# Miniprotein binders against a7ua95r516to809, part 139

Target 1, 294 residues: a7ua95r516to809
Amino acid sequence: ASLSLLSISDLVPDLQFIFFWMSNAIEILYFIQQKSPAYMQTIELMDDKAGSKESLLSATISANEEAMTILEEVIMYTFQQCVYYITKTLYVVLPGLLDCNPFGTEPSSEQCRRAAGVCVCAVCVMPEAVRRVVSVFQTTSDLLQQYQVHSEIQSQMFAYLFFFTNVSLFNQLIDKGPARGWFQRSRVLQIQASVKILLDWAKGAGHNHLAQKFFAKFCSTVTILASPPQQLSQMSWKALCAEHPSLKPVQLHRILTQYQLMAELGPLPIWQPSSEDEAYIYRTVDLLESFENH

## First folded at step 10 (miniprotein)

Design rv11
Fold by ESMFold2-Fast, scan of step 10:
Structure rv11 (fold): chain B 294 residues (1-294), chain A 81 residues (1-81)
Amino acid sequence: as target 1 above (294 residues)
Amino acid sequence: SKVRITIEVEGPPRVAELLAEVIRWLAEEMGAEEVEVRVEDGRVEITITGLSEEMAKYLLELIKRLAEKYGVKVEYEIEEL
């Protein structure tokens, strides 16, 4: 559409140039790693009576070591800069995903035909808020392809972007969800549909395994909130923890407590952990996720 | 020793400029005494002074690899000056 949508490049001038430098630095590093042994061997096999061959080998080794060290620093710096600017943009657009209604508008026939599945197209659309998030991921993918960044680096970048998105959405839902009514069943179903659109995009882009791994926490949260009350009340605390290993005990307890309080059909029985479970819950006191887990 | 390498790069003008800067930086790290880079209408011309013959050959192979990465046919001229 002819809508005024912000692109990463518009929000972050010169992002494309950072990708280009990163891509070239990676290529040069791999070239040196692959060709240096053969090049050294060529010098070593030269017939040289003056001893200049030994001097040339020493100079070449020194130059290669210096170049590789600086290239590694350039790659790390440019990767961190790309991630920084992309995640800064994501942080601005992600809250909209929790508030949008993907069931409110009918998709066009063209949009339906290009969707991952017909049933998804029939019951949900890509709201503007979801389009903004997808646009950030798509622009990132386009830049990685345009500058031919190695697939391993592409995977590392999307791994971090999915990790960031997961943590950001989870923290917003846990921290602001009660005040926003996001734990209500109807809102949870809207959130689940919006997340499925993002996951479907990731699958189409070849990142399904990364998305499954790095969205696990938020997906577990949404799954619990969408679960029937009877199913949750019949499970033991240990069984719930086992089914949602990505959630910390304190996080799972908070989610269940909020589910009970915000249920549209009335309050559910309060989950009562054992004395040992309670000690375990309070041992992991950090409720919100950190972006600094290295 | 002084060597001049010329490369034609197809695509946006900024790509040729950035490629030229990366190559200049690498030549300096390889021990070149002087590196002059000119970029004009997708043409990258690199003049290197003080680089050994083997290092110049290595750099040329790297330049060819980077050009292939962007899908361009590498036409280069080496002139000993």
Scores: ipSAE 0.000, ipTM 0.367, lowest interface PAE 12.2, mean pLDDT 72
Fold by OpenDDE base, second read of step 10:
Formats: sequence, structure tokens, C-alpha cells
Structure rv11 (fold): chain B 294 residues (1-294), chain A 81 residues (1-81)
Amino acid sequence: as target 1 above (294 residues)
Amino acid sequence: SKVRITIEVEGPPRVAELLAEVIRWLAEEMGAEEVEVRVEDGRVEITITGLSEEMAKYLLELIKRLAEKYGVKVEYEIEEL
């Protein structure tokens, strides 16, 4: 109940504090790593005034090692907390993406973070369900930039968030899709259009490669389901495996089976798994993606 | 020799205060004997006592880097004890 009311905007104050410490801890850690050797060398080159040099060197080494250990813990903890809070907000808004009709006339958002009043920016013209998802990613991006978080940590953050999003959307589509009618051609085209808007945003935000990599499984599923029956019925199992390498045999088989049922197609011999894959299509444990595999 | 460092941070109040907390933590980790922080109208004054001259110089280089990152002005004075 309480999670349904949690918006990314409500978490911004807490996230700001976490991002501040994360960014500074990274900066300090890198500084120590870069400057400590030169500093120690400077101490080593000092005139040995009655054994004070060795004690100073030992104390400095110990202090740096302790500081580095604490900083690493702070970085790991703050990263984990950011991911935890952001993924909670994603969990709430992601289901709306699958039910979204991007071809409908939805009113413009009354509240634009970029401008007062009616805004025609790329985010404000998005369907509400898509905008809610994009808002989570955009807020994350804005905070990472505001606190000048190291680029590698930014990349790791988005990699995980895209991974989480892909797993969530894929699992929902595979598990609930048939029952909710998401495998119907009209609904699939809506989903495809909504995902395209999200991918276009990711491209504009400089995350194109990460988005293509981590959304590959969900995009492959949607692409297959969006394919016209006349086109898809001409593609062999081997051709589909080659074109969609992100899909496990059990996943591809499930998608094709549900597609066949939805399109009222008879059994298609051309979609029959190869003898090599036949044993793998029954591995139902591999059907859904795990959140732990990242 | 041990030194007393007085650091003045000028910037947006929230940024200056947060930077002061980072500086305090750093000074304590570096073996400072005493750290005092005073906040007044967007100015933060930090007094660090008991660092070696060498450690003080190292701390000041780091503070300068952080100050540049946040676009705040930092001034400092070092006194030998």
C-alpha cells in the first residue's frame, strides 16, 4: 500500500544526501590513491631527524589505509542505497508502461520540472506512463551530474537500472502477458512504441550503448511479437535464434507458442526447435530472468 | 611540528556546511587533535589543531580539489604551534 504513493520526487532530498557522500568519497579515494605514493616518497626523502621519519611514515601509511577502507565502504553502501530507492520507484511505475497507449491523446503534464506551465519539451509530450518511467531515469541522471559523480559509477548505476527494468518488463510480459492481452498485435505495437520512446530518451541522454545491451531481451521479445504473421511464419527456429541471441531457447519457444495461439496459427514445423535445443526448451527454471544475475 | 589550520569556506550555505562536514571527517581521520566548525551566514570557519605540517599541506590540497569541484572559495591560514 505505502509503496504505491512513493514518487521519485519524494526521495530527492534523501538521494541528494546519499549522492553527495558517494561523490565525495570517490573523489577522496582517488586523491589518496594518486597522491599517497608521492607523499610517502617526500617523507622518505626528508632528513632523518632522530627516527621521527620512520614513525611519521608508518603513521601516514596506517591512516591512509584506514581512510581508504572506510571510503570504499561508504561508496559501496551509498551506491546500494541509491539503487535500492530508485528501483523501488521503478517497481511502482514500470507496470504502467505495458498498459500504456502512446497513440492516445493524453493531456500534457501540468507540472514540468524544466518550465512553469504548459511545456512542449520531449518529456512533457510523452504519454504519462512513459513519462513516469523517464522521470525516474532523468532524476537519477540529473543528480549524478549535479554532484559530479565519477563517470564509471554513473555507467554502473545506469547499467543496473536498465538491467532491473529489462528483467521486470520481460518477466511481466512473459508471465502476465497472455492473460492481460499484451500479446495481442495492437497491444504489442503500443508496447513497442512506448519502449522506443524510452530508448530514444536513453540515446539522447548518452546511454545508447547501455540501453541497447541491457534491454536486448525485452526488445527482442517485443520485436518478435510485433512481427506480422506472414513474416514471422517464414523464419526458421535457427534464424530466430541467430537474430535474437539474447533469448534462451526456452524463452523463444514460449514466445513463439504464445504467438501461435494469439494469431490462431496451426503448428508451424519451421519453428520446431533443433535437436540440439530440444532439451533446453523444457527448462522452465530458465524462462524468467533473475534479478540476482547482475 | 604541529600546526593550527583555519579554513574559511564561502559558498551556498548548504554546500559550505556539507563541505565542512567532509573536512571535519578528513581532519579527524588524519589525526587532528581538535576540530571546530563555526557556521555564520553562508560562511563556514573550520579550525583544525594538532596535525603535522606535512599532513596539513596534504589536507589543504584535497580541500582545494573539493572546493574546485563545488565552485566554492576556500581560504586558509596555517600557524605553527
Scores: ipSAE 0.505, ipTM 0.841, lowest interface PAE 1.0, mean pLDDT 89

Design rv12
Fold by ESMFold2-Fast, scan of step 10:
Structure rv12 (fold): chain B 294 residues (1-294), chain A 81 residues (1-81)
Amino acid sequence: as target 1 above (294 residues)
Amino acid sequence: SKVRITIEVEGPPRVAEFLAEVIRWLAEEMGAEEVEVRVEDGRVEITITGLSEEMAKYLLELIKRLAEKYGVKVEYEIEEL
């Protein structure tokens, strides 16, 4: 099967069905929660002929409790299925984001050449790899809106997607970065620009708070790697830990070591771990992030 | 007493069909004895048999709410068995 068969567009029919079921289950649950008390009160106020009132009330309460339990299970199941299909698609497209160049050259024009002399204006171009990732998020947002899924469920879904994206990108960069050349300053700046496109999308979609919360680790990593040598060399280990609290000591130490190699700096005495963190810089089991919430 | 409900859903075919499936599922969970869904010439008809009159009224209120949410038209008839 070709890579194109894993695109978000190929999953839209299945996702539409799942979102439709989830949306309806939420609506039914909301209706039961809002109307059930009034309906049960109506039964309670009915004339009791031959003892039917108590039986009807009991049956209605039992049926409502069973329906709510089943609806909650359907909502959870459909939510998990959506997350599964969407994150599976994200996993395939996310590595491309680390390997693309969003900096491009604007087609020459009279206005551009006047402003830049005889040179062309440089503009940030959304690479196909970034477009594929944004397309997954946008399609998800469109489906949630189309089927009128409650805002709380929307927030939970994007929290999961941003968490997954953060872990995937961080692990790829840390594990494969040295072999791929991703720690080179020019490549880091390209990665930073690509990530900014994703974060700008999230802000425009109303998910800025979630994006800042769940992308913190990857953003800290890229920020450190993109820092000028003069700026970074003036910062103590304590100061770096304070600015980047999402990074574990072993993660921060690995990032700084890679920075030193790429920036052709001498030894790293200025970034020595605190005595409290010293034992943790060699905990290799804590280097990569888990896809499970711990 | 037990009743039979006949529901006709008018709207975009795919939406009407999906709503009919949701209605069928809900009726079965509420204790309906028989649920039949027919799709004919873009019209969806759902026949539900065996719910009590009070349960049938509750289901219809829910169906009206779903119809309003998706902008579909619903017509129904109730008959006592």
Scores: ipSAE 0.015, ipTM 0.480, lowest interface PAE 7.9, mean pLDDT 77
Fold by OpenDDE base, second read of step 10:
Structure rv12 (fold): chain B 294 residues (1-294), chain A 81 residues (1-81)
Amino acid sequence: as target 1 above (294 residues)
Amino acid sequence: SKVRITIEVEGPPRVAEFLAEVIRWLAEEMGAEEVEVRVEDGRVEITITGLSEEMAKYLLELIKRLAEKYGVKVEYEIEEL
């Protein structure tokens, strides 16, 4: 109940604090890693006038190792906390993306962060459900940039968030899709359009490669479901496996079976799994994606 | 030889205070004998006593890097003890 009211905006103050510490810890760690060897060499080259050179070197090594260990723990902890809070907000808003009708004329009653009044920016013209998802990602991006978080950590953050989003959307679509009518062609086209808006945002934000990689399963599922029956019925199991390598045999089989039911198609021999895949289509444990496999 | 370093940080209060905490922590880890931090109206003064000259130079390079990152002014003086 309480989680349903949590917006990304409510978490910004806490996230700001975490991102600040994370960014600083990363910067200090990289500095130590980069400068420590040169510093140790400088100590080694000092005149051993006082016999304290070895003790100084040992103390420096020990201090650097301890500092690096602490910093790594801080980085890991802060990263995990960011992911935890951001994924909680995504969990709340992602279901709305599957029910969204992007072709509907909803009045843009939304306050644009960029303008007072009616704004026609790319974010303001988005359907509300899509905008809510994009807002989480955009806020994350803005915070990462504001605190100058190292680019590799930014990439890892978005990789995980896209992974989480893909798993969440894919699992919901596979599990609840038939019951909710999300496999109906009209609904699939709505979902496809909504996902395209999200992918276009990711492209504009510089995360195109990560988005394409981590949304592959969900995008493949939507692409298959959006395909006209006349086109899809001409594609063999082997061809579909080749075009959609991100899907496991059990997943593809489930999608095709549900598609067949929704399209009122009789059994299609062309969609029969190969003898090699026949054993794998019954592995129901592999049907849904795990959040732990990242 | 051991040195005394006096560092002055000028900037937004939150940033200056944070840098002071980081500098204090680093100085302690580097074997400083004493670290004093004074905060007044967004100006932070940090006095570090008992670092070796080489460790002091290393710390100052880090402080400079952090100062550049946060756009704050840092001044320092080193005195040999």
Scores: ipSAE 0.193, ipTM 0.661, lowest interface PAE 2.0, mean pLDDT 88

Design rv13
Fold by OpenDDE base, second read of step 10:
Structure rv13 (fold): chain B 294 residues (1-294), chain A 81 residues (1-81)
Amino acid sequence: as target 1 above (294 residues)
Amino acid sequence: SKVRITIEVEGPPKVAEMLAEAIRWLAEEMGAEEVEVRVEDGRVEITITGLSEEMAKYLLELIKRLAEKYGVKVEYEIEEL
């Protein structure tokens, strides 16, 4: 019940605290890793006048090892907390993306928070449902940059968020799509356009490679469903497998079966799975994606 | 020899406070005997007692790096005990 009220904006104060600690812990850890060897060498070169050198060295090694261990735990914990909060907000807004009509002229009545008056920026002209999803990613990006989080951690964060988004959208489309009419060509084209806006944002934000990699499965599904019957009916099972390697045989078979039903096509021998894939198309356990595979 | 370090952090209050807590944590991990943090009017004063001179120098290098990251001013004094 309470999840529907959670906006990314409501989480910003908590996220700010987490990002601050995450960023600092990374910086401190990196500093220790970089400077500790030189520092130990300095101690080793000190005159051993009092036999205190070995004790100082041992104490320093122990303190650094303990500090590094704690810092690694803090980094891991803060990363997990960020992912947890951000994915909760995504979970709430992602379903709206599948129902969105991006071709509707609904004026975004929401004033751009960044500008006084009517903003015509790329985000402000987005359909509301797309804008809500982009807002989660943009807020995440802004916080990561504001706190100067290490670039590798930023990449890992976006990789996971794109992974989560792909799994969520793919599973919803496969499971609920037929019942919701999302497999109808007009609806598919709306979904395709909405996803393109998201991908264009990701490209503009410098995450093009990650977006292409982690959205591959959902994009492949939408591409197949958006294909005209005349074109898709000319593609063999093997050709479709080769064109869409991100899809498991069971997933491709499900998509094609639902496409056939939606398009009122008769049985297409050309879409018949190969003898090699025939055993795999019945693995319904592999139909939906798992969130645990990342 | 053991030293007392007094660190003054000047910056946005929230940033200064958070940096002070990071410094406290670092000092404790480095074997400080006592760490006091005082916050007054957006200035944070941190007093660290009981570090070796060598550890104090190492801590100060790290503090400098953090201060540069956040664009805050850090001043410090070292007293031998």
Scores: ipSAE 0.434, ipTM 0.812, lowest interface PAE 1.2, mean pLDDT 89
Fold by ESMFold2-Fast, scan of step 10:
Structure rv13 (fold): chain B 294 residues (1-294), chain A 81 residues (1-81)
Amino acid sequence: as target 1 above (294 residues)
Amino acid sequence: SKVRITIEVEGPPKVAEMLAEAIRWLAEEMGAEEVEVRVEDGRVEITITGLSEEMAKYLLELIKRLAEKYGVKVEYEIEEL
């Protein structure tokens, strides 16, 4: 078995330890912040026995500062480790989402027919590629709940996971889409339906706001590509830029150019970049999103 | 003065063991001279030696919060050295 066959379930035992320590470090840090002032006051009110009070107070301040620093480092390190292993798993499964068909009959229907006496067929219509991605998010959510990780940390983790997913899907679509036919309307509608399953999962998990924020770029791309030619041709470049502020001029231009080719629109471009944006469009280095730029 | 604390944690085996390791780490970080953990399925005993009485009470308050968080039962005894 190779690394490419690694599933989220293979990581659960290791992730359990990391989530446990992260959760406990957060709880300990919170306890210190809540109780240290009272403990310090107790020392300050003690009788001074040959000048030991000042030394004890100084030592306690230093110990509390050191403990808080160590706990903050543990929280950061464990958070980074969780994100690393989870995103590594996502990287392997995400490309499949762009090639699956949630409207497909044979694979999903055949699975439901074979299991007709044992399972509810409605649940079986989710494509396997989408199920693999949802399983990564669901397992993450389950571990965060199991170890009672503070809600703010949960939000930060899903913010990063959604950011990573958005960048991965956007880059795959833009870079490989033309060669794989992913820009054709029928395929875009399949992609849109698959992404909706992920967004619906996020809403059900209480992360709708994060999903709306961090999937904006990919959702804008899919929305444009799924738009009817009649509707899209009525919009100016300026109007499209205003409607899709998450897209850079070079990204919007590439999407519209590909859409125009697929839809076989007229000889003159109906979407003309501004003179300022034209200069930016010629800088192809800005086409793909970075996983590391923040 | 310095104290010896004996803590018994009772609950689901994996949870009790993980909590016991957290307690060990905390006690060592707080300056305990000796920490010993003994495990039986569903029951873990932790003996901590060498903390001041004030630090011992601080640790026990944290342990109580973690026990409530994970739904395990904790009993303790303090002995002055």
Scores: ipSAE 0.092, ipTM 0.589, lowest interface PAE 5.4, mean pLDDT 78

Design rv14
Fold by OpenDDE base, second read of step 10:
Structure rv14 (fold): chain B 294 residues (1-294), chain A 81 residues (1-81)
Amino acid sequence: as target 1 above (294 residues)
Amino acid sequence: SKVRITIEVEGPPRVAEILAEIIRWLAEEMGAEEVEVRVEDGRVEITITGLSEEMAKYLLELIKRLAEKYGVKVEYEIEEL
């Protein structure tokens, strides 16, 4: 119950504090790593007045090692906390992405973060369900930039968030899709359009490569389901495996089986798994993606 | 030789306070004997006693880098003990 009311905006104050500490810890760690060798060398070159040089060097090494250890722990902890809070908000809004109709006339949101009143920015013209998802990512991006978080950590953050989003959407589509009618052609086309809007945002935000990599499985699934029966029925199992390498054999087999049922197609010999893959299509444990395999 | 460093930080109160805590922690890790932090609205004064001259210089370089990152003004004085 309480999770359904959680918005990314409600978490901004907490996230701001975490991002500030994360950014500072990274900066300090980077400084120590870069300057420590030169500093040690300077101490080594000093005249050994009364044996103080060795003690100073030892003390400096120990202090730097301890500081780096603590900073690494702070970075890891703050990173995990950010991911935890952001993924909770994603968990709430992601189901709406599968149910939304991006071709409908939805009113623009009354509240634009960028302008007062009616805004025609790329985010405000998005369907509400898509906008809610994009808002989580945009808020994350804005905070990372505001606190000047190191680019590598920004990339890792988005990599994980895209991974989480892909797993969530893929698993929901595979598990609940047949029952909810998400495999129907009209619904698939809606999902495809919604995902395209999200990918276009990611491209505009400079995360195109990460988005393409981490959304590959969900995008492949949607692409197959969006394919016209006349086109898909001409593609062999081997061709589909080659075109969609992100899908495991069991996943591809499930998608094709559900597609056959939805499209009222009889058995298609051309979609029969190869002898090599035949053993793998029955591994139902591999059907859904795990959140632990990041 | 050991030194006393007085650092003044001017900036947004929240940023100045957090920077003060970072500086305190760093100074303690570097072997400072005493660290005093005085916080006033938008101004923080930090007094660090007992660092070596070499450690003090290293700390000040880091503080300068942090100050540049956050756009805060930092001034400091060093006194030999």
Scores: ipSAE 0.415, ipTM 0.782, lowest interface PAE 1.2, mean pLDDT 89
Fold by ESMFold2-Fast, scan of step 10:
Structure rv14 (fold): chain B 294 residues (1-294), chain A 81 residues (1-81)
Amino acid sequence: as target 1 above (294 residues)
Amino acid sequence: SKVRITIEVEGPPRVAEILAEIIRWLAEEMGAEEVEVRVEDGRVEITITGLSEEMAKYLLELIKRLAEKYGVKVEYEIEEL
C-alpha cells in the first residue's frame, strides 16, 4: 500500500509519542546505570547462605544487562523512527528551497552602491518553501527540548538531519540544476540566501558547529557556482581542490564541467585538466566506483 | 476514552520482573492514574488504570515487541472505563 504524504504538522502527534518514549527510555537507562554499582556492592557484602549469594549476584547482573540492552534497543529504534519520518518530510520540502526567491524588491544598482558602498541592498523574505524546511527543524528542536532529551542525542539527531539535507540538496542541484536554470548566477545567489536562512537558524539553535561541518559540500558547490568563470579558470587544479576540500575531485570536476557547459554569462573559457590531473580524476572515479552506496 | 489494561508477563523470573518495572515506570510517566504490580514465581500481573486508549495501544505495542525479543509471554486485556 502507498504511504500518504504528510507535512511535519501532521506528524507532530506521532513524533510526540516517539520522542516521549525515547526520552523516558533514556532516563530509565541512566537510572539503572547509576543504581547498578551500588546494588551490586550491596549483594557482594551479603552473607553467603547455601550459595544463594552467588546465584542472586549472577541473576542480578544478567537481569541488569538484559534491561540495559532492551532500553538501548528502544532508544535506537525510536531514534531511527524519528530520523526516518523527519527525513521523509524533508525529502518532500527540500527541492522547493532550490526554486524560490527570498529577495524582495531591491533599490536600483546606483542607489545601492551609494547607500552601502560594497554591500548588496536586498530585503529578504522567508519564502514558503524555506519556511517549510525551517519548520521541520524547529519542530524537531521543540520536541527534543519539550521532552528534555539529552544534548548528545539532540546533537546526533541534527547531525543526521543536516547530513541528509546537505546530500539531498547537493544531489538535486547537480542532477536537476542545469535543466531548472539553477546554475544561473541570479538563481545561485537566491539559493545562497535561502541556505543562509537555514544556517542562521542552526546557529540560533546552538548547532553552528554541526551546520558548518555537514553543509560544507553544498556550500562549496554554491560558492563555486557563484564565482566568476574567469576567476575559476585562473586557478590551478591543485588550488581548486585545496580551496574546496569538502568536495571529492570527481565532484569538483563534474561541477566545473556543468558550469562551463551552461555558458549563461556568454562564452566561457573551457577549463581542461592536464594529463596528470586527468589521471588523478580517473583514479578517483575508479575508487568511488568500488564503493557501495547505502 | 480512558482504559484499564491488565497485562500478564510470564517467563524467566528476573526478565519478567525487569520488564514489569519498565512497564510500571512508563505507565506512570504516561499519566496512568493507578499502576499495580503483582509478582508470583516468574509470572507478573500489571494493572494500569487511566491511560488514554492511544497511549495504551502504544504501550502494548512496545511491550509485545520486547516480550517477543526476550522470550517472555504476554497476555493482556483492555476495558473501557
Scores: ipSAE 0.012, ipTM 0.292, lowest interface PAE 8.4, mean pLDDT 73

Design rv15
Fold by OpenDDE base, second read of step 10:
Structure rv15 (fold): chain B 294 residues (1-294), chain A 81 residues (1-81)
Amino acid sequence: as target 1 above (294 residues)
Amino acid sequence: SKVRITIEVEGPPRVAEILAELIRWAAEEMGAEEVEVRVEDGRVEITITGLSEEMAKYLLELIKRLAEKYGVKVEYEIEEL
């Protein structure tokens, strides 16, 4: 009950504080890493008149190591906290993406927070369910930029968020899809269109490579399910494995089995797994993705 | 030689306060003997005592970097002890 009320906007004040500390800790760490060698060199070049040079060098090394350790802990902690809060908001809004009809004329009644009046920006014209997901990512991007977080940390954060999103959407589709009718062609096409909007946003935000990499499994699943029966029925198991390398044999087999049931197709010998894959298609433990593998 | 550094930071109160805490932390890690921070209406005065001249130079470089990042004005004075 309480999770359904949590919006990304409600978390912005807390996230701002965390991002501030994260960004500064990274900056200071980078500074120490860059300047420490120069400082040590200056100590080494000092006249050893009092035999204090070695003690000063040792003390400096120890102080820098301690400082770097503390900063690394702060960076790790703040990163984890950001991910925790952002993924909670994603968890709430992601199910709506699978039920979304992007072809419906839902009036964008929500005023664009960025402009006075009716905004026709790409985000404002999005279906509400897609907009809610994009809003989480956009808010994250805006905060990362506002606090000038190092680009590598930005990339790592988006990599994880895309990973989480892919796992969540994939698992929901595989587990609940048949019961909810998400494997129906009309629904699949809606899902495909909604995901395309998300991917287009990611591309526009400069995260195209990460999005393509981390959404590969979900996109492959949707692509297979969106394929016309006439086309898909001509593709062999080996061809499908080659075209969709992100899917495990057990996952591909489940998708094809559910597709066959939905499309009322008889048994297709061409989709029969190879002798090499036959043992793997029954590994139900590998069917759903784990959140721990990242 | 050891130095005393007086730093004045002007900016938004929240930014100035946080910057002061970062400077305090950095100064302590660099071997400062004493660090005093005074905050009043978005002005922060930081007094650092007992840093080596070399460490003071590095601290000032860090402060400049942070000041640029946050768009705040920083002034400083250095006295030899």
Scores: ipSAE 0.416, ipTM 0.804, lowest interface PAE 1.1, mean pLDDT 88
Fold by ESMFold2-Fast, scan of step 10:
Structure rv15 (fold): chain B 294 residues (1-294), chain A 81 residues (1-81)
Amino acid sequence: as target 1 above (294 residues)
Amino acid sequence: SKVRITIEVEGPPRVAEILAELIRWAAEEMGAEEVEVRVEDGRVEITITGLSEEMAKYLLELIKRLAEKYGVKVEYEIEEL
């Protein structure tokens, strides 16, 4: 079964080739940008014989612009190919993160919430599902470092990978969560612990700012589901939207509705939208997130 | 003045081949009249004809930069035409 799934290790040789091409194209682009002024200055210092200098200068500008356009296309193409292969691998391994248990037994909500980092570091073995996701990110980081890809491109790569991961996990949780039991408090605490392992990896890799930015929607969702019912019921709809700006009103409403349904097996929240709040919620109809949205 | 450049790239086969492709592309974009590439067991020979002396030096500087970055050995010869 596992043998039928393409692992990140199986893609490394192909990814090495694409990363090498991307890195070289970036170097050529940088070289043109850096050397062009010096070459232009050399032309400008030449003795001018009625138009020969101006013609050479114009030709050099045109040639540089054309070369830069072609290099930008090559960089975009190779970047898109890397993203395609890496996200294809992520798509296969990400669902496991929502079903894995980083604890041998179900943790209490208080222990998990107060000492989540210490509990995970002290007693938890990284689940295979989390290890697979971390391995994809680590292999990507290793290849970017090995081929000395410029730091801005590395940041763009991880921005996209985190964006993709966030959207994939969010959509799976919202669409399939109720049927899979993922909205149950015990499952939410396990998901929270697994996500913390992933976010801790990102922080260690120097991508904390990107992880905070691009995981905001999924993290807000998990935070709401892990919040005490009393805390949520005391907040106005406007306050909830303000605290979770990454969530669309319809998404926040869906999360709260599912949370209330789960809480019927325990303490019930007292939260209910006003008629004005309902009008605002129904104005936003797109429940699932698009992979093309920023 | 137009020149002929012969470049020999020596390193891991895949690295040498990728650099040869980039050099061919760059030379053609710079206005080379002819570009020939020969591959032999991790050693690649590239012959570029028809670049100006200034453009040839520009291309060689780019090649040196890439070679140094990836630890590939590059030898070259320039001949006036």
Scores: ipSAE 0.014, ipTM 0.475, lowest interface PAE 7.0, mean pLDDT 75

